# VH-VL binders against q9vpl3: the designs that were tried, part 8

Target 1, 224 residues: q9vpl3; the task's number for its first letter is 25
Amino acid sequence: RGKINIQRPKAPHYERARVVAVTQPKYPELPKAKSCFKTRAERTQQQQENPYNEIIAREVRNWLDHSRLVAFFHLSSITADDIFRVRVQLHKQNLHLKSYGSKIIEQAVKNTRYEAIVPLFHSNHCIVFSPDPEKTAALLRIVRRVPQMVLLGGIVEETMLSRNQLVAYAQMPGLHAVQAQLVQTLSQAPGHLIQQLQAHQNSFVQVLDVHAKNQMNEETPKST
Below, E stands for the ipSAE of ESMFold2; O stands for the ipSAE of OpenDDE; V2 stands for 0.75 times the mean of E and O plus 0.25 times the DockQ between their complexes.

## First folded at step 22 (VH-VL; framework fv_anetumab)

Design t22 (at its last look DockQ between E and O 0.32; V2 from the best seeds 0.60)
Fold by ESMFold2, look of step 22:
Structure t22 (fold): chain C 224 residues (1-224), chain A 119 residues (1-119), chain B 111 residues (1-111)
Amino acid sequence: as target 1 above (224 residues)
Amino acid sequence: QVELVQSGAEVKKPGESLKISCKGSGYTFTNYWIGWVRQAPGKGLEWMGEIYPGDSDTEYSPSFQGQVTISADKSISTAYLQWSSLKASDTAMYYCARGELWGYYFDYWGQGTLVTVSS
Amino acid sequence: DIALTQPASVSGSPGQSITISCTGTSSDVGTWDYVSWYQQHPGKAPKLMIYEVSERPSGVSNRFSGSKSGNTASLTISGLQAEDEADYYCSSYTSRSTLYVFGGGTKLTVL
């Protein structure tokens, strides 16, 4: 019984329980067990494999479209306890570890600009999504202690980055700030744009130079 | 140009305290790991632990946990390795080395600090 | 603590190719591609020669190459030169208790 309490949320304190009770609906709701079972049985009986898979594929597309950080990993064998610990650690940082079937991933990215990621899913894999690209360093530090998650690369601000480029991005402070300044500059009048770009030229060139160097290094053929 | 410059050689007696330093330059010090590696005279390399200076996240080899303290002062881009009470068996060369945020290798090394502990 | 096994010494003549082995377990060498190789000349700090089994850092000669088969990683040095005479250490990640473990080292002598 003690083991059960470790994994489950604890009941609210007595005072908190009173507040919750006041905010609950007055009317009783139907028993969920009976309704859920009937609803589940009806869905299974009526649904075909394709409609359920398309719902999941749309979920993947939504994650890809709404995440400013996406990281791809090859996943070696890992215990359920270990992957759960990693998922909890990542979740605390607004990093969302997901595992989808390879066919669902292929369906999700078919005929999109993300088709280039399809080869990454030929083997066992997982994906981390986040709306916050500033969390890239936190992601890499957490995963460093999880050798079963082998970093392959990622997407930051709709830019495909190799593994080395993603690591370099996380190690350069202010990269996101430089991108944000560029967006703000492009929103200004044309004359202001020229003036602001000249003021940020050195920072922008330094960021691009790092990306170019890391891209060239990543293109080196891997041999065994 | 990435450089790691370590403090000079030390000659100490058993029971004395010691703090040696490693100063990084030519890169953003707070965004890379700094590891410490020991090499006893005529012996191989031993990983002691590492620190992420950005937030002082620190990890120790089990063989060295409780035996040394790893710390950093990010305002001067310097990592430290410290003993509260040296033993003769602590006689060794100590290297600091830089690790990327993800990856399991050291790309740049300090010149080493020789620590000699003898009566 | 898990040690990686290397031969104590190896030798070769200028122009020859030699191979240094590094044998571990499936938990370090066999399962992951995290093996690195370091060159250490007498009185000097180690220098990274190979990482992730077979990748060369910028500035390392293509005479140095790495490979892995089963639980054994190998460093191959082609066209031996006198400057290659040094100690060589492999290293790897281990899942057990440390981020890094080093082999015992191999002394390369160039005749």
Scores: ipSAE 0.572, ipTM 0.799, lowest interface PAE 1.6, mean pLDDT 78
Fold by OpenDDE, look of step 22:
Structure t22 (fold): chain C 224 residues (1-224), chain A 119 residues (1-119), chain B 111 residues (1-111)
Amino acid sequence: as target 1 above (224 residues)
Amino acid sequence: QVELVQSGAEVKKPGESLKISCKGSGYTFTNYWIGWVRQAPGKGLEWMGEIYPGDSDTEYSPSFQGQVTISADKSISTAYLQWSSLKASDTAMYYCARGELWGYYFDYWGQGTLVTVSS
Amino acid sequence: DIALTQPASVSGSPGQSITISCTGTSSDVGTWDYVSWYQQHPGKAPKLMIYEVSERPSGVSNRFSGSKSGNTASLTISGLQAEDEADYYCSSYTSRSTLYVFGGGTKLTVL
C-alpha cells in the first residue's frame, strides 16, 4: 500500500480538477472596505446633502423667526434626566428647550440676521425659545437651578444681548411700570413749576399787605 | 439706593410663633431673589432658603425644610420668615439678602434681626 | 453634604498681602465657578466682596481679588489695612439638595 505522499498530492484527474475549480467558492472580493474614513470632506458633503438636515435647519429658522425671546446655553455634563426635568419646567411656562447640532445651526442661520450666533455653538448647547419676551425672568429663574446650563446670551425683541444684558433686562421693571413712572414724573413737573411761580406772587402780595397795614396805622391820628 | 430693612429684635419663649420681615426698596422687588441666612451666636452663616417675590417661587435648605416658612408680599415689597413653634436653638441673628436673578450671590443685606428664644 | 473649608484664622501686618483659602469637594467647587466672598465686621451684616470667583461689585476696593485653582478658591487682600479686620466667608453653589453653602468663616486679624 503506497505511502500517500501528503506533501505533494498527485494532481487530480482532469475531470476532478475541473469540478474542484468550478466548486471553489468564489469568495466575492470583499468589497474593498471603502475605508470607513470618509474624508472629512465626504462626511461634510454627505451631511450637507442630507434632506433631513435641511428640514431641521428650516425648523430652527422657523423658531428663530417666531420667537421674541431666544436664549443660548452651554451644556456642561448634564444628564438626560436633568434635561428632561428642565424641559418640563420650561414647557409649563411656554418656553421651548431645543438642542441642535452645530452644523445644523450654521446651515439654518447662514445668510440671515442670526449668523452672529454661530460662534456660540462650538460645544454642547441648547436653545430656549419663547414667543413672549416677558418670560425672560421665568426662564432665568428656572435655569438658575441647573448649573449645568450656562447662559451664554440671547435675543430679545430682535436684539442680541450678552448674558449680563439679558439678566439686566429680566431684572428691569416692565415697560408698563416704566411708562407709569414716566407719566407720574411728567405730571408732577408742571405742578411744581406752578407752585414755584405762585410762591413768588404770594410772597409779593404778603409784603404789599404788610406795607398797606403799616401805612394805615401811621395815618390814624392819635386823638388827644 | 438699594436697601433691605428688617424688623426689630425679638424675644420669645419656646413654643411661640414668630414672623419677622424684610422690606426691600430702591429696586424692583419682584425681580430679585430674597434669601434668608441664619447666624447663631459666634457661629458662621447658614443659608436657610430664598423666595422670588415675582411668583413666590421658594426654595429651602434641607436643614430648614419644614422648620420655617418663607413668604413675600410684593405689594409692600416685603419678605417674611416665620416659625410656627420656636425652639431655644433658633436663637440667632437672621439676615435677609437680595439675590441676583441669575447669580448665586447676595449683593445687598439687611441689618439683621436678632431672635432670642429663652425660657 | 458639600462643605467648604476655610482656615479658622489668618493674620497679617498692615501693607501686607494675605490670602484666605476656601476648599470644597472636587464635585462641586471644582466644577462650577460660582464662588462668592463676604466680609463681616463684628455686629454688622455681611458684605459681598467677590462673586463668581473673581468679580468685584461696585464700591468694593480693588485690594480685594478672587481666584480659583482646582478645588480651592482664594481671596487675596493686598495692602492690608486695619479696617480689613473682619470675618470672611466663602460661599458656593451646590448642585445637590442645597443651593448655597457657606464656609466656616475665617477671622482676619490685622497686627
Scores: ipSAE 0.809, ipTM 0.895, lowest interface PAE 0.7, mean pLDDT 87
ESMFold2 (binder alone), look of step 22: mean pLDDT 92; pTM 0.942

## First folded at step 23 (VH-VL; framework fv_anetumab)

Design t23 (at its last look DockQ between E and O 0.30; V2 from the best seeds 0.62)
Fold by OpenDDE, look of step 23:
Structure t23 (fold): chain C 224 residues (1-224), chain A 119 residues (1-119), chain B 111 residues (1-111)
Amino acid sequence: as target 1 above (224 residues)
Amino acid sequence: QVELVQSGAEVKKPGESLKISCKGSGYTFTNYWIGWVRQAPGKGLEWMGEIYPGDSDTEYSPSFQGQVTISADKSISTAYLQWSSLKASDTAMYYCARGELWGYYFDYWGQGTLVTVSS
Amino acid sequence: DIALTQPASVSGSPGQSITISCTGTSSDVGTYDYVSWYQQHPGKAPKLMIYEVSERPSGVSNRFSGSKSGNTASLTISGLQAEDEADYYCSSYTSRSDLYVFGGGTKLTVL
């Protein structure tokens, strides 16, 4: 009983060979393994299309839209521990310290009223958010003790302020105090105006009187 | 106009207590720091400490910590420097100065208070 | 201890330019631009002349200028006048100790 040569099977009969050739399943060519090396362009595009970045960008926009006080800081060689300490102090004042990547910030503020802040984020930075603009003084006082946090500027009541302007704002009297001063000034204005008007009239009368006296003195002939 | 007016010269004996004052005007007193600076006769300036009258946050130089007390009454825009027990070495001119909220400088100074401690 | 070193005295003639140096001990004074300069006439309170290295307060003459290089800050007075005769103090904030530090002072004489 002849050993079935499994290594070199006899070619099937011509008719069977044709049937087998036609019935062979055409397996789709395995997709060429795309080289795992995504081009820098593909990586950049994937980073841009990262759903996570979109979520974070949305968060940033949400903070910007709901904050009445926003302050921008440059971070210079600050430790994680220092950041944590400052964060805790700020949190006690309902100030929220956040840090985001520059690209995320750019994405977040693109085509918005906040687009002008993009140049502030070229280095290590952090942002402090607050719903209360009256906390500006507290913010600056707290951060003053952290020289590693350099104030770049801020947004108060939807107005962009420079560093100096933000400090000036924080050093001004509160809105109520300013209103009180305004009311006082307005209440004094009529009196001052009357005084000024009277002063000018009085000065004019005095000048006229002097002039009249001088004319009378010139008309008195020295009766020798 | 911003002005800091200090209390008058003091002549005291060792062991006596003293409280000198600095009244600020022409600005929002609660929104700036008030610093105290000592100047011994013929010597340089020495920072003692500072207070933020808005919340009474106070900082001291290590050399003066526990030796003096800095306080403020925002209702009358006045800062204070006080000793519980004066020493002869406390003889000096004492200046109060306004410090910017953010900055590390004093832009306005009081006229100074001369404190003489002599037995 | 963080110390600011100033020359004890500097002199100049009217119309000249003089410079007063303020040198900090290595690590703390050089990191931040928190240098201030004060002028003090005899028997008078100090007056702020320069803050943040080179900024001038309102009312201060443009003859006064400040600069910094490395750990040394400098006050330059151009067009020296008799009224400039005074003691000058530099000051800096040190982050390590959270302290204001003054220099030893420089006596400027106008010759």
Scores: ipSAE 0.777, ipTM 0.882, lowest interface PAE 0.7, mean pLDDT 87
Fold by ESMFold2, look of step 23:
Structure t23 (fold): chain C 224 residues (1-224), chain A 119 residues (1-119), chain B 111 residues (1-111)
Amino acid sequence: as target 1 above (224 residues)
Amino acid sequence: QVELVQSGAEVKKPGESLKISCKGSGYTFTNYWIGWVRQAPGKGLEWMGEIYPGDSDTEYSPSFQGQVTISADKSISTAYLQWSSLKASDTAMYYCARGELWGYYFDYWGQGTLVTVSS
Amino acid sequence: DIALTQPASVSGSPGQSITISCTGTSSDVGTYDYVSWYQQHPGKAPKLMIYEVSERPSGVSNRFSGSKSGNTASLTISGLQAEDEADYYCSSYTSRSDLYVFGGGTKLTVL
C-alpha cells in the first residue's frame, strides 16, 4: 500500500476544504523580509528569489482569471497512461487538467479571496480549469470513472463551492439562466433592491440563500 | 419526491428475450446515474452496470458485459435492462437505483422486478 | 479477490449497540472514502443508510453511524429496535477495477 494523503485533513469529509480554509496557520515572516533597512538590490533579489515559482504562479493566476470553473482533486497513485487518457478525455470537453506545487499555488492566490484553497495542495493533487461552467456535469461524469481523483470542491463564477455544493450545482435542473442565478445568489449581494425584487417574485433561491449563508459562515470567520 | 418505478414481474422461458424498465420521477432524470443491481433468490446484491441518461454513457460489470444491454430513453425518463436470450440462471430480483453525478453510492432504489426463467 | 467480507450474521438485544464489519483491501476500503451501507428488509428494496464511510442521508436515524479503520469499515447501530432486523450490505467502488462491489451481507437479528 502507498501513502494515503487524504488522511492528512482531519476535518469531516464533507467540510474538509471549508474547515481547513478557516483555520489557516499564520507563520512569522522571514526576518529579511521584515527588515526596512534592506537596500533596493537586496529587496529585488528577494523578490526574484526562485523566479520559476513566480512565472508558474502567474500561469496559475491566469488560469484562475480566465476560468469560470475550477475543480480541485486529491490525486492518489495513478499510472501515466491512465492520467494521460483522462487528460485527453477532459480536453475534448474544454477541461484542462493541471498540477502545481503548493508554494506556487500560495503565491498565485496571495492577497485574493482564494487564499483559503492553499491547504488543499499540501498533498498530491490536480486541478481542472475551464472557461465553461456548463461543463461541470461533464467533468464530474468523466472523473467518476477515475476513483484516484477524489473531488474536494471547486470554484464556479468566482464563488468557492464545497464538494457537495459543486455536485449539487452540476445536478440542478433547468436553463443556463437558473445556474447563473444560483452562482450570483451565493455571492454577496450589494444592495437592498435585489432583496425587494426577490420578495416580490418568491424567488426559488430563498432556500438556497439561507444555505449559502451557512456555507460562507463556515468558510470565512468574521472575527478580526 | 424522488421515485423509481419498475415494470412488473416477468415469467419467461430460456431463450426468450426480455426488456424491463425503470421510470424515474421527481428529479432531473438526465442528471443522475441509473444503476442495475441483481439479487438471485437467497443471495446478495450484485452490481450489473449503470448508465448516465444525459449522454448514454454506459458501464458494465465484467461479469455481465455482453450478457445484458443497459439503455435509456430520456424523453420518457426511463432506463432499461435487456436480455436477448434468457437463461435459467437469470432468475433473480432486478433493482434499478439512482446515483449522484459524482459519488459512489445509490440513494434511491426501485421496488424491484422479479424475473423468473423456467421451462 | 475483489470482495468485501462481512460476517454472515450478528445479533443483539433491544437497546444494545452492535457493529457490523466490512473488510476489504486498501484499494477497496482503506485508501478512499467510498464505502456505503444499505439496509434490506425481506421482500423490500435496499435503503441507503450511510455513504462516504460516515455520512448519513436525510431521514436516516442518528442511531446509525459509520466509520473505518485501516481496511475495515464499520456500521454501528445504537439503541437496537425490532425494526432494525434486516440484511445489511456494504459497498465500495474499487480503485483497482472500475466497478462497484457489495459485501456478502450480514443478517442482523434482534433478540
Scores: ipSAE 0.666, ipTM 0.841, lowest interface PAE 1.2, mean pLDDT 79
ESMFold2 (binder alone), look of step 23: mean pLDDT 92; pTM 0.948

## First folded at step 24 (VH-VL; framework fv_anetumab)

Design t24 (at its last look DockQ between E and O 0.37; V2 from the best seeds 0.68)
Fold by OpenDDE, look of step 24:
Structure t24 (fold): chain C 224 residues (1-224), chain A 119 residues (1-119), chain B 111 residues (1-111)
Amino acid sequence: as target 1 above (224 residues)
Amino acid sequence: QVELVQSGAEVKKPGESLKISCKGSGYTFTTYWIGWVRQAPGKGLEWMGEIYPGDSDTEYSPSFQGQVTISADKSISTAYLQWSSLKASDTAMYYCARGELWGYYFDYWGQGTLVTVSS
Amino acid sequence: DIALTQPASVSGSPGQSITISCTGTSSDVGTYDYVSWYQQHPGKAPKLMIYEVSERPSGVSNRFSGSKSGNTASLTISGLQAEDEADYYCSSYTSDSTLYVFGGGTKLTVL
C-alpha cells in the first residue's frame, strides 16, 4: 500500500477536482474597511457641492462690504480656548473674529475687488471685521498678546494694506487730530506770508526814508 | 524727533514711596507702548511691564506684579513707575522705552533714572 | 521659565567679523521670529540694533546683521570697529505670563 506522499499529493481525479473547485467557499472579500478617514480628495469634493458654502460665501461678502476695517491673521497652533478668549475681548470692542475655509473665501471674493486676498488664505487663518477703522489700534493691541495670531495685512477704508502699513496706520494720530494739525499748519501759512509781505514793505519804506534823508542833507546849503 | 525724557536720579530709604516719570515727545504718545526695564548695578536688563497710554492697558512681568504700579497720563504724554514701599533690592537704573504697537521690541529708550535705596 | 542664554564675552580685532549667539530654552523662541538685539555702551541707555530677527532700524550700520536657526538667534558684526565695544542683549517675546525676556548680555571687546 504505497505511502501517501503528503508532500506531493497526487492531483485529484478530474471530477473530484471540479467538485473541489466548485465547492471552495468563496469568502466574500471582507469589505475593505472604508477607512473612516475621508481622503483629502473626498473632503475637497464634499466642500464644493454644499449649498451651505454658498450661504457662507454670501456672509463673507456681506462682512467685507460692510466693514471699514478688515484684518487677516494666520493662526499657528492656537487652541479653541485661546480663540474664544480673544473673540470675547475683540467683541467687547465691536470687533468680530471669524474663521472661514479657504474655498469659501475664494468663492466669496471671486470676481470682486477683494480677489487679491486669496493668497493669504492658504493656511489656517482668521479674519477680524469692524465697521470702525479707528478700532485698528485696539485690534492690534488685543491680538499682540496672542502670538499664535500672526498679522498678515488688512483692508482699511477699501485700501489694501500690508502688515507694516496697517501697523503704521494704527499708530497714526486719529483723522481728526491730523486734520486739526493740518488746519493749524495751514492757518500759520497766511501769517507767515503777511509777515514776509510786511517785511518787504518795511524794508522799502526804510530805503525810501534813507534816500529822503540823504536828499535833504544834500539840499542844506553849507552856510559859510 | 522721538524722545523719551525721564525724571532725575532718586535717593530714598527703605519703606519710602517713589514715583518716577517718563515723558514722550515727537510721536503720538497714545498709540505706542511704554515699557519699563530695570537694570541692577552690573547686571542685565529686566523687563518689568508695559502700558498702552491710549487706554491704559497694562501688563506686568510676574516678577514685578504687585511690586510696582505702571500708569500713564496721556494729557501730558507721561508714563509713570511707582513703588509704595521701596526695598534696598530696588536699587537700579530704570529705563522707559517705546514699544511698537504690534512689534515686540523697544525702538527708543529714555536716558534712565537711577534709583538708590539705602538705609 | 523662558531663558535666553548668551556668551558672557566675545572678542575680536578691528576689521574682523564676530557673532554673538542667543539660545532659547523654550519652544517659544524657536517658534516666533520676535528676536531683537540691543547695544549698550557703559553708562548709556540701550540702543535697538536688530528687530524681528534680521530687520535693521534706520540709522543702524549695515555692519550689524541678525539671523536665526532653530532656537538660536545670532547677531553678526562685520568690520569690527572700536566703537562696537559694548554690551549686547538679545530679547524675545514669550507666550507665558512674561511678554519679554532679555538674555544675560554679552560683553564685546575690541582688541
Scores: ipSAE 0.830, ipTM 0.910, lowest interface PAE 0.6, mean pLDDT 87
Fold by ESMFold2, look of step 24:
Structure t24 (fold): chain C 224 residues (1-224), chain A 119 residues (1-119), chain B 111 residues (1-111)
Amino acid sequence: as target 1 above (224 residues)
Amino acid sequence: QVELVQSGAEVKKPGESLKISCKGSGYTFTTYWIGWVRQAPGKGLEWMGEIYPGDSDTEYSPSFQGQVTISADKSISTAYLQWSSLKASDTAMYYCARGELWGYYFDYWGQGTLVTVSS
Amino acid sequence: DIALTQPASVSGSPGQSITISCTGTSSDVGTYDYVSWYQQHPGKAPKLMIYEVSERPSGVSNRFSGSKSGNTASLTISGLQAEDEADYYCSSYTSDSTLYVFGGGTKLTVL
């Protein structure tokens, strides 16, 4: 038969995402059981196609689809102990540090809106994923102590942001604070409402413009 | 507008304590670093340390570790630099400066607080 | 404390271009683009002139430019004016000790 986890409404990748992930992911048990039922000829042909890459590419697609925050870094020389400590510190904040080969990234984002990120992975890199865009400030605070992780930019709420835009986003009040300011403004007289909206227009417009221009190119800042 | 306003000049004697302040306005105080920079008379700039007021994460230059205390009160958007016992060699201008959350430069500076320590 | 080397002084005439150097190591200047430059007039607070090696903040004249080669960063001031006479400091963030360092400063004199 070989049908395990037939109905994907329960996200099997969710529980693997909660574990501290290493840069060398293992493919799930379900494909392994299915692979054992294949003939010799099918097994030999799949070895030629490198099925490990497709499993990893699906993991990347799943992270991209379910992460409301993604940050990209160039990774300079760093000891294994130091990067492990950073990974643990990030994981405590629901921030998941990962690294993938550029070919895996190309395969994962082909024919998607995220194809523009591929050039970021032609050098040593790492990626941080999180379902919580409110953790952007915590992410940047933590990695500021790690100068070997050079911020390149990110994706917030499906909008690509440059390095400067990501930092500016993290330094703004959260959506809860913005929503609270809007509610306070709406409870005032009409003339007062117009003045209050104009006073905060740049903050709202910056966030909305970034979201509205979700295909806007990301230029890497001068680095290294 | 972004402003950092420091407390006024101080004249002190050796052995006295001192706490000087830096009040930030025109931005979200808790999501930017505040650094402290010393400039002895006729000398260059020395980084003393920094604080992230959002969680009070604090770092000191090895040259100043244990000699000063950096703190912040985010409820009044104010950072502090303290000495428990001043020395004559502490005579200097002290600046606070703002750093972006991720970035390694100080984009706005306070006007400075002159501290004079003599008998 | 000083970890970045600058010349003590530089001079030039109005209209000339001058360059101020800032030499460090791979861990503070060479590998990363974390160098910034500050101008300080007598009795005034420092002002950010260049960050991330070559970026100018809003309101800084395009006569100021920055670059680096190897472990040496450079601030270039073109079209010197009397108001450029000041002290100039470079700074960076080090990967060795994860802290800021300032250069010793360079006094620019406009003749």
Scores: ipSAE 0.732, ipTM 0.874, lowest interface PAE 0.9, mean pLDDT 79
ESMFold2 (binder alone), look of step 24: mean pLDDT 93; pTM 0.948

